# Ledger of designs, part 4: VHH binders against p30636

Target 1, 243 residues: p30636
Amino acid sequence: MSKKLKPFEILEDSCASVCIWLNGEPTAISNRAENLWNKAKYRVATDGAVNEILKRKSFVEWPHIICGDFDSINKQIDTKNAKVVHLPDQDYTDLSKSVQWCLEQKTLTSWEFENIVVLGGLNGRFDHTMSTLSSLIRFVDSQTPVIVLDSRNLVLAVPTGDSNLDVNLEMTTKMCGIIPIVQKETIVSSIGLKYEMENLALEFGKLISTSNEVTTSQVFLKSSSSLIFSIELENWVYKLDSL

## First folded at step 14 (VHH)

Design t4
Fold by ESMFold2, fold request of step 19:
Structure t4 (fold): chain B 243 residues (1-243), chain A 120 residues (1-120)
Amino acid sequence: as target 1 above (243 residues)
Amino acid sequence: EVQLVESGGGLVQPGRSLTLSCAASGFTFSSYYYGWYRQAPGKQRELVAAIYEKGKLYVDSVRGRFTISRDNAKNSIYLQMNSLRPEDTALYYCARYTTGSWVSSGFDYWGQGTQVTVSS
């Protein structure tokens, strides 16, 4: 059964999202990311993100939730009216714990949302970026998609099997990557890319699909393992695709 | 000396078919992977198709019309080109890859090319 993936819905006004702000490099947060945060139905800031929010020179809505481990929260930070949630589990990353907590709110507190959007997970320490990708794979089969965004990138996991991915071409440079991050044989076929794969084995150290290009608004992917899909976002200030 | 020699090009009408061949010599054929590239007048060389240890890659404009294949016994690779169009007109090159390469980034040898012209 083919899975329908619609990651660009997070940019539509009608989409109800949870937005999670990780402690990332503040200069990588774009106006687009700030607007997504401000209009999110639920705003969740993780450990350390409160300082980054306070440093913003533009208007940024205060979080509904501030979450993290006990040690990070015990600093005397003015949380205002945000709910403080302690996520002490040492076996999972801050992002994985935050996503899991948000999903639980659908049943425990009747939160209603269609997507989880993550900001600040693609910059700063590189090992934290790898942790973000690990979390995307962990939640690849969730009915609520998890999508990571910064000023240049939209990143999501694609599940094993057949997937149809909707791409809003006008919002992208079309440059994309198909990354075999899971430690299993990864055989990929595609329709809708500049370089079409036909039962092609992808593996770090052998062959990975970088600098590919989306050529259609609906991309078909068939994969024997979960994948990371990344696509470069159009810069709203100017276009660079014609030089 | 490593050699890759393309053949099978020619002048054909739109909608017809051609098979390109690439004969390899001077190295162990089965140890490498191969691709076909093309260069139209005034354009840069572009990948058409590649064949790897497992699987194949095609540029979108030829998928479903072109098929790359290899024959280790004959030290040859082929490009079957069906439903040819005027925009397929180009000089076609055979290229050799080592492992770990994505799209032209790791080819180390190519031939002189064979001309394909699609004209009514």
Scores: ipSAE 0.655, ipTM 0.867, lowest interface PAE 1.1, mean pLDDT 85
Fold by OpenDDE, look of step 17:
Structure t4 (fold): chain B 243 residues (1-243), chain A 120 residues (1-120)
Amino acid sequence: as target 1 above (243 residues)
Amino acid sequence: EVQLVESGGGLVQPGRSLTLSCAASGFTFSSYYYGWYRQAPGKQRELVAAIYEKGKLYVDSVRGRFTISRDNAKNSIYLQMNSLRPEDTALYYCARYTTGSWVSSGFDYWGQGTQVTVSS
């Protein structure tokens, strides 16, 4: 059966979301991201993001949860009313740990949400960007979609097999990428792109589908391995310009 | 000398079919990927189809109508064009690809082109 992916629902106020605020470049967090944060059912901040949130206190709500290993915190942070969650596992990235923790709350507690929205994680340190992508792949088969969003991009993992991706064309520039990131042969077919792939092998160092374009509101992807899908958002504005 | 020579173009009525051929010479044919481009009057050159080691690529407007293929024994690339439309009218170019390129940025050689005109 084809998996239906609806990443743009997070922008349409049609679902309950967990938002995870990652530390990173301030420009990664646009007004759109702030709005997503503020309307999220659960707001989860990584320890490194708290300082940025404080700087934006007039525009954003305080997190419900502050989580991380707290190794990077040099100063005592007033957590106010937030629940502090220590995630000491060093084998996983802060994002992975945070996502895992949120998923556990769904099963172990009364937490109810339909998706996890990660704010940031695609800017600044490139190794952090790669970590973000790795985390997406880790949770690609999760029943709860994980979507990464910054000021310019919406990014998600696409599982092996058949997927139908719903795209809000009005909210994007339609510029997109289909990226083979796993260390397996990745044969891809598509319907709904400007450049359609027919059993095309995508591979880093050879051919990857960047600077492609979504032409329909539904994109069909068939892949022998997991993929990263990225699409550029329309009218992205950096919040930093308004601060 | 690297050469790509296109043939098979012509004037056809809508709904008809044409097969374009591209004969390559002057290099190791099997070592490269190939594609077809087209340029309509007043428009930019655009990728139509590409054939790689594994798989094919088509611009969406020709999907299901055009088929790209290659014959290594003949050092040739083909574009079977079915159900032709007036909007398919263009000068069609055969192109050689370097291994790392997607879409129009990856070709290093192309032919002189063959004219395809679709008109009632």
Scores: ipSAE 0.807, ipTM 0.924, lowest interface PAE 0.4, mean pLDDT 91
Fold by ESMFold2, look of step 14:
Structure t4 (fold): chain B 243 residues (1-243), chain A 120 residues (1-120)
Amino acid sequence: as target 1 above (243 residues)
Amino acid sequence: EVQLVESGGGLVQPGRSLTLSCAASGFTFSSYYYGWYRQAPGKQRELVAAIYEKGKLYVDSVRGRFTISRDNAKNSIYLQMNSLRPEDTALYYCARYTTGSWVSSGFDYWGQGTQVTVSS
């Protein structure tokens, strides 16, 4: 059964989103990301992100939730009116814990939202980027999609089986990647890419699909394992030009 | 000596078919992967099709019209080109590939190429 993936809904419509501000480099935060944060139905910041939010307090709304393991750090944080949520489990990353907590709010409270948008986690230390991708795979089968976004990239996990991916071509440069990050046999077929795959085995150290290009607004992917899909956003140069 | 020798090019009218062949010698044929690239005058070389152990890859402009295949017994790679168009006019290169990303320059040995010209 084909799964429908609509990652650009966070950019096209006023949709009900949870926005998680994960610790990220200041240069990766864009006007687009700030607007998404300010318009989010629920704003969740990890404790590592609070200082960056404070630096931008004239431009971004304060979080509804500040979460993390404050006890381990003995960190002094002025939380103002935000609800503080302690997530002390050291076996999981801040992203994984934050996403899990947000998903639980759908069943434990009256929270209603259609997706989780994550700001950050794609820059800085490379091993943190790998951890972000691992977290996306962990939640790939969630009924609520998780999308990671920075100034240049939109990234999501694609599940095993058949998927139809809606792409807003006007919001992208169309440059994309189909990445076999799961350590399982990954056989991919596609429709809607410049370089079409026909039962092609993808594996790091052999063949991966980078520098591909989306050619249609409806991309079909069939895969024997979960994938990471990445696409480059249009207007990332705007912030660089303006300095 | 590693050799890849392309053949089968020529002048053909639009809508017709050609089969390109690539004969490989000087190495263990079954240990490698293969592809076809093309270069039109004034343009950069582009990947057309590739064949790997478990699957094939095609550039979208040729999907459904071109078919890549290999014959390990004959140490040969083929490109069946159907419904040819003037924009398919190019010098076609056979290439050998071992590992790496899908980048268009990932092949390590090339033939001299065979010219395909599609014109009325």
Scores: ipSAE 0.523, ipTM 0.819, lowest interface PAE 1.9, mean pLDDT 84
Fold by ESMFold2, fold request of step 19:
Structure t4 (fold): chain B 243 residues (1-243), chain A 120 residues (1-120)
Amino acid sequence: as target 1 above (243 residues)
Amino acid sequence: EVQLVESGGGLVQPGRSLTLSCAASGFTFSSYYYGWYRQAPGKQRELVAAIYEKGKLYVDSVRGRFTISRDNAKNSIYLQMNSLRPEDTALYYCARYTTGSWVSSGFDYWGQGTQVTVSS
């Protein structure tokens, strides 16, 4: 069974998205990210993100939900119309907990959305970036895709087996990576990349597929383990306001 | 010393086949990975195919037409080129790779090349 992945829908079409603003450094929160946040059907901020949202209040809509354990949100709380949700579990990351909570809203509150977009998870402390990737793998089999985005990168997990990935070629530089982060043998075949893999073993410390390029809007991937797929967005170069 | 010697090039009509070979000597063959590159007049050198510990890599323009292989007993690498097109005309080089290299900057040695010309 081939799984269809359409990560660019968050950028092209009107679609119902949950947008999670994670605690990470805001350097990847570009005008594109602010626009995605403002247009999201449901806006979810972790408690550590509230200060960054307040700094940007002239450009950024207030969240619908503020969630977390609230150890770090001690001042400057204006809860306006946001619902406050306590997620106290110490064994899971803020991202994993917030994603799980959002997925549960489809049954508990009848939220209707087609994807989850995550902001703020690819910069700042490097170990937090690794945790973001781990969370993507944890949710790889969800019917609701989870997509992480910053100013330069769009990142998602690709499940074991056959996948077809839709790429909007006009919104990307086409530069991509296929990253074998699970600790299992990872053998990949592809169609639609400049460098096509044929049963190629990928492993950190041996061979990983970086600086590949998409050549078609339909990329097929077959993999023996879950993968991280990254693709570089157009206009990724950080620019001061008037370049 | 380390040597990679390509052979099997020539003039051939479109739609026909050729097999290139690369004889390796002066080092332990099984300790390395290999690839074929090509350079057409006026163009940059381009990776065509690579063979690694497990699996293979092909540039998209040759996928399905070309097959890279190796023969450990003969210390040789081959490129079977089927359904040749005029655009495949180029000087073809054999290259040796080390681990951790992906595509273009990872080879540490290459041969003199063998010319393939596809013309009617």
Scores: ipSAE 0.625, ipTM 0.862, lowest interface PAE 1.3, mean pLDDT 85
Fold by ESMFold2, look of step 16:
Structure t4 (fold): chain B 243 residues (1-243), chain A 120 residues (1-120)
Amino acid sequence: as target 1 above (243 residues)
Amino acid sequence: EVQLVESGGGLVQPGRSLTLSCAASGFTFSSYYYGWYRQAPGKQRELVAAIYEKGKLYVDSVRGRFTISRDNAKNSIYLQMNSLRPEDTALYYCARYTTGSWVSSGFDYWGQGTQVTVSS
C-alpha cells in the first residue's frame, strides 16, 4: 500500500500541530520557526530549550509544556505557568521521549493534532543531529507524522515500501536529498526527481543521493528500507508571507 | 592506457531511435561504473544516465525513453535512445566513474563523444 506524505501541511495556517522546541543552536531558529511555534496548538519545550525561549520572550510564546529529566538536586529552571512533565527514562533521547509523550496524549487526554513539528534538532552538536535522524526513523510508521524544521531545511523519514510525497514547489528551492541512514540494504526507485533512481542501491561510504531536485509536486519513492528525505526551503517566500 | 570509444551517433528525425555504444579498453571493465553524458551547444555537460553495480539512474527528461546497459563480456556500455526529440541534440560522452560517485562530478575518464542530431 502506498503511504501519502504531506509534510508541507505544517506550514498551512489551519494545520493543528504540536511543536516541540528541542535544544539547538539559536542561529538556526528562523522567523518561520518562531511563527510555527507561536501558532502551534500545543507548544512543548524540552528543559534544554527553556533558556533560548527566554532570550526570545518578546517574539515567542511561552510553552504549554516543559518536559525533561528534572532532578531536584541537579536542575534549576523557572517553568513559570507551563505544565511540567518528567521524562526520566535514560534509555532514550529527549526528542524520542517528548515525541512519544505527545503521541500518548491523544489517548490519555483530549489532545487533537495532525502533525508533530520539531525545532532545534538539526544544529549544534553533530551527534545530536544524528540522534534527531534516528528518532525520525523510530517514529516513521506513526499515524502522526514527525517533521523536523530549521531555517533552511524540512526533514522527514520515509517508510519502507511505496510512498507518495506531496511537495509545495513554491515553498522550496527544490534541492533535496535521499539519505539511506538505516543499516540495512536500501534499494530505491523514484519518480518526480531530476535524477531518477531505478532500483539503485544507496549506502553510506558508497552512494547517497544528495543535490537531487524535485521536479513535480508529487514525488514517488519506493524503498527497501526507511529513508531520510530532506528538502531546502525557499527563504524569501516564507519570510514575506509570514510577516 | 584507459580508452573509451563512443559510436552510433548520427542525424535522425524526431521520433526515431539510435543506439550508442562505448567500447572500453585498458582496464578491468567489471570493476567500474559508467555513465552517459551530453553537452548541447552553449550548455553545461549533463548526466543522461548512469549504471552502477546495483541499479541505474536517469535524468528525468529521458526516463522511459532511454535505457542504459552494460555487457561485461564485451567491455561495452550502451545507450538505447527511443522517441528522440530535438532537445536531445548533443555531443554524447561515455564516462567511467570512480566507484561510489554520485552524478556527473565523479567521473575520471571520458571519450571523444559521438554527435546526435535530431532534426527534420
Scores: ipSAE 0.655, ipTM 0.866, lowest interface PAE 1.2, mean pLDDT 85

Design t4
Fold by OpenDDE, look of step 14:
Structure t4 (fold): chain B 243 residues (1-243), chain A 120 residues (1-120)
Amino acid sequence: as target 1 above (243 residues)
Amino acid sequence: EVQLVESGGGLVQPGRSLTLSCAASGFTFSSYYYGWYRQAPGKQRELVAAIYEKGKLYVDSVRGRFTISRDNAKNSIYLQMNSLRPEDTALYYCARYTTGSWVSSGFDYWGQGTQVTVSS
């Protein structure tokens, strides 16, 4: 059966989300991102994000959870009423650990949410961007969708097999990418794109579907391996707090 | 000399079929990807279909109607066009891609084109 993916549901008021704020470039956080953060049922900040949140204290709510290995947080930082969660596992990134912890809360506690929205993680250090993508792939088969959002992009992992992506065309420029990021043969077919793929092998160093365009509100993808889907958001605005 | 020569264009009624051919010469045929482009009057050239080592690409407006294929033995590319529509009227070009090219800007050679006119 086709997996239904609704990444744009995060923008709906009725949707209960966990927001994870990652450290990154301040410009990656738009007004949209701030709004998502403020309305999130659960706000989770990585240790590296706390300083940025403090700088934006006039605009954003304080996190419910601060988590990480605390290698980047000032020892003297006042966590206020946030619950501090130590995640010492060094084999995984802060994002991966944070996502995993959130999912565990869903199963082990009373946490109820429909999706995880990751704010940041796509800008700044390129290796961090790659780490973010890796984390998306790690959780691609999760029943809880993980969506990464910055001021310009909405990014998620697409699982192997058949997927149906709901796309809010009004919220995007329609410019999109289908990216074969895993080290397996990636054969892709699509419906709903300007450039439709028919059993097309996508591969880094050869062909990847960048600068494609979504043409319908539903995009069907069939893939032999997990993919990254990226779509450009319309009317994105950078939040410049450094002024 | 690198050459791409299109043929098979013509005037047809809506709903009819047409097959375009492109004969390539002057280079190693199997070393490249190929595509068909079209340009209607007053419009920009657009990719119609592409054929790669594994898989095909179609612009959405022709999906299910057009089929791109290649014959390495004949150094030829084909575009089978079924259920033609007036909006398919254009000059059709055969194009060569270097390996790894994705978008229309990646082609390095094209033919002179063959005119396809769909009219009642």
Scores: ipSAE 0.818, ipTM 0.926, lowest interface PAE 0.4, mean pLDDT 91
Fold by ESMFold2, fold request of step 19:
Structure t4 (fold): chain B 243 residues (1-243), chain A 120 residues (1-120)
Amino acid sequence: as target 1 above (243 residues)
Amino acid sequence: EVQLVESGGGLVQPGRSLTLSCAASGFTFSSYYYGWYRQAPGKQRELVAAIYEKGKLYVDSVRGRFTISRDNAKNSIYLQMNSLRPEDTALYYCARYTTGSWVSSGFDYWGQGTQVTVSS
């Protein structure tokens, strides 16, 4: 009866993913993100991401697919050996179009993957970040999870109803947020957080759950509306021992 | 003058129950939301429970044992503490906050506190 959400699977070596690079900023892309991109079964870059990939060509693999609207007469796109996919749309975001196209490849071209991972959607222009969150909500009921990350954050949508969220406690600082971005009454109950909610109404301008903390590897959430869940990733830093 | 006055603390045996009260005066009680915080010696003040217009919040260590409630007719906030443990020993504070506040910010008035000591 509950939905099972396993967002940390994208960080495990056994997971087959599509990775969409959506306009990366330098502070958003980490060694973890570069590794995810390089190991992805399918690498999809939007036309706005190509320059950032070129700057990092010593560290990241070239995309399999470059997609976008390609309507600008002043844009020159060096696609090299990537397949070019034209996704024209006046009224929809690059992310929503890219995700939809990838999902269609499961039936149209025999693509097999377990997750869609998005890079470059949480930094840069703030309105683009809001668009990323909107797209996560749009795809919240997809059979293939869509997960966004940058150097510090792992972000996904949680559907209405009961959800169990698997958390790899070794990969996170445990700091998390439960964000009510849907324009409907949002009532949340939880098990597995430092600050447990009991039928708590969340709403921008009133109360939102920030600086909460995961306390177990299995977090239960019950919500009357879809949510954005964010969790802060642990930063790997090795330290040399003193002699 | 805004006042929050805690009472009901004391010495109690482990496993027993205690009810804390907070009497509010000097403002329109129903226009605000409330929480209980506690501070043990040598530790920082931590949230115990909060009560909002709709719903409640509990720190995980007290969930299922403590219940926050309010009585608008008496301008009072309560904390029912069941199954008390030695680690619940602390000075307990009542706090007032405005809409939109979460756990660590937006509380604007505090009481003087009431001591709870759990020992056999």
Scores: ipSAE 0.624, ipTM 0.865, lowest interface PAE 1.3, mean pLDDT 85

## First folded at step 17 (VHH)

Design v4
Fold by OpenDDE, look of step 18:
Structure v4 (fold): chain B 243 residues (1-243), chain A 120 residues (1-120)
Amino acid sequence: as target 1 above (243 residues)
Amino acid sequence: EVQLVESGGGLVQPGRSLTLSCAASGFTFSSYYYGWYRQAPGKQRELVAAIYEKGKLYIDSVRGRFTISRDNAKNSIYLQMNSLRPEDTALYYCARYTTGSWVSSGFDYWGQGTQVTVSS
């Protein structure tokens, strides 16, 4: 069966979303992204993000959860009514750990949510960006979609096999990338792109599907391995302002 | 001398079919990827189809109608064009690729082109 992915629903309504605020460049999170945060069912801040949240305290709601290894948070910061969750595992990034923790809450507690939206993680330190992608791949087979957003990009992992992506064309420039990121043969077929692939091997150093274009609101992907799908958002700030 | 020579173009009515051929010479055919491009009057050259080591690529407007193939024994690539439309009218070029992306300048050689005209 084809996996249905609806990443743009998150942009329409975040009330059923866990929103994770990552530490990163302040510009990565626009004022409109703050609205997503504020409307999210669960607000999870990584320890590093708390500083930024404090700076924006007049515009953003306080997180429900503050999590991380607390290596970057000011120890003197009042966590207020947020639940502090210590995630000491250094083998994984704060994003990965926070996503994992959220998923666990879904199974172990009364937490109910449909998706996880990650704010940030795509800019600043490039190694952090790579870590973000790695985290997406880690959870690609999760029943809970994980979508990473910044001021310009919507990024998610696409699982092996058949996937159907709902794309809101109006919210994007249509410019997209289908990126083979795992160290496995990645044979891809597509429907709904400007440059359609037919059992095409994508590989770094050879051929990857960057600067492609989504042409329909339904994009079908068939892949022998997990992929990263990236699409450029149009007037991201303005669109979020309208929410 | 590297050569790519296109053939098979012509004037056809809408709905008809044409098969374009590109004969390559002067280099190791199997070492390259190939594609068909087209340029309509007043428009930019655009990728139509490409065939790589593994897999094919088509511009969305020709998907399901055009088929790219290659014959290494004949040092040739082909573009089967079915259900031709007036908008398919263009000069069609054969191109070779070494590596890279279909949207980049990964090609390094072009043929002279063959004219395809679809008109009632």
Scores: ipSAE 0.752, ipTM 0.905, lowest interface PAE 0.4, mean pLDDT 91
Fold by ESMFold2, look of step 18:
Structure v4 (fold): chain B 243 residues (1-243), chain A 120 residues (1-120)
Amino acid sequence: as target 1 above (243 residues)
Amino acid sequence: EVQLVESGGGLVQPGRSLTLSCAASGFTFSSYYYGWYRQAPGKQRELVAAIYEKGKLYIDSVRGRFTISRDNAKNSIYLQMNSLRPEDTALYYCARYTTGSWVSSGFDYWGQGTQVTVSS
């Protein structure tokens, strides 16, 4: 019954990925993220990301798919050879719609991929970051993992129940967080962390596990509700426009 | 008026057990949560165990050997230390915690400490 999670596989050349470039924040995209985008089997950009991709055309490949509702920016988009997909549902975020569309391609178009990696969802407006985390929780039970990445962070949702998380210790500073974002009682037990939890209740405004540290390449988590797990990547750097 | 008084330390041989106690007074005991910290000479103070509203936390080096508990009727916190090792030698402090605390934010009150020495 234990769920196996292998979030570092997106950083290892061992699996086929969909990469979603969500919104174009100019200072958040690292060389690691650009390389991941370029190596992705399918490159999907939301309409908000196209201008940023154009600015980086010497470093990044053009999207295979450009998707969105196109209400605010479509009059300036040169889509070139990308397929345009209209996702008009106003009750869901661009990320949630993009992820759902990609998952549907496994049956509709026979796309073959093992994970979805999201760029750009952890920076800029903070409410957009919260929306990204909400989308991770929405898809936590998907057979296809969804991982969010920026220059410093690798972030994923961990499902209710027992999970074993494989950590590539060479790619991380080991600093991690276990965050109880779901509005349900969240009781956590762990093995493989510096500060081990034993049936510990986590709740915003009371106790959350920040500045914890992975001590093994395999971390066990048991939780009564879904969690956000974050881990700091080694050799990170911010890209600043003024530099 | 807040007081935390540790007791139960001593000199013991490796592999033996000790129980530390912490008597609390001067405040409503059941309104707070507690932890044990330790500090060896020349080392930084480190969290050993904490007991919260629901659940417990242990530093990895003592997990499975130490057990924290509380008794609201006696206004007391305990640390059962089994399979003691020389590296457990330290001054052990009882600490009081308020909401929002994690290991890096510390506690608001500390006792005087009780010495545990593990040697043959």
Scores: ipSAE 0.658, ipTM 0.871, lowest interface PAE 1.1, mean pLDDT 85

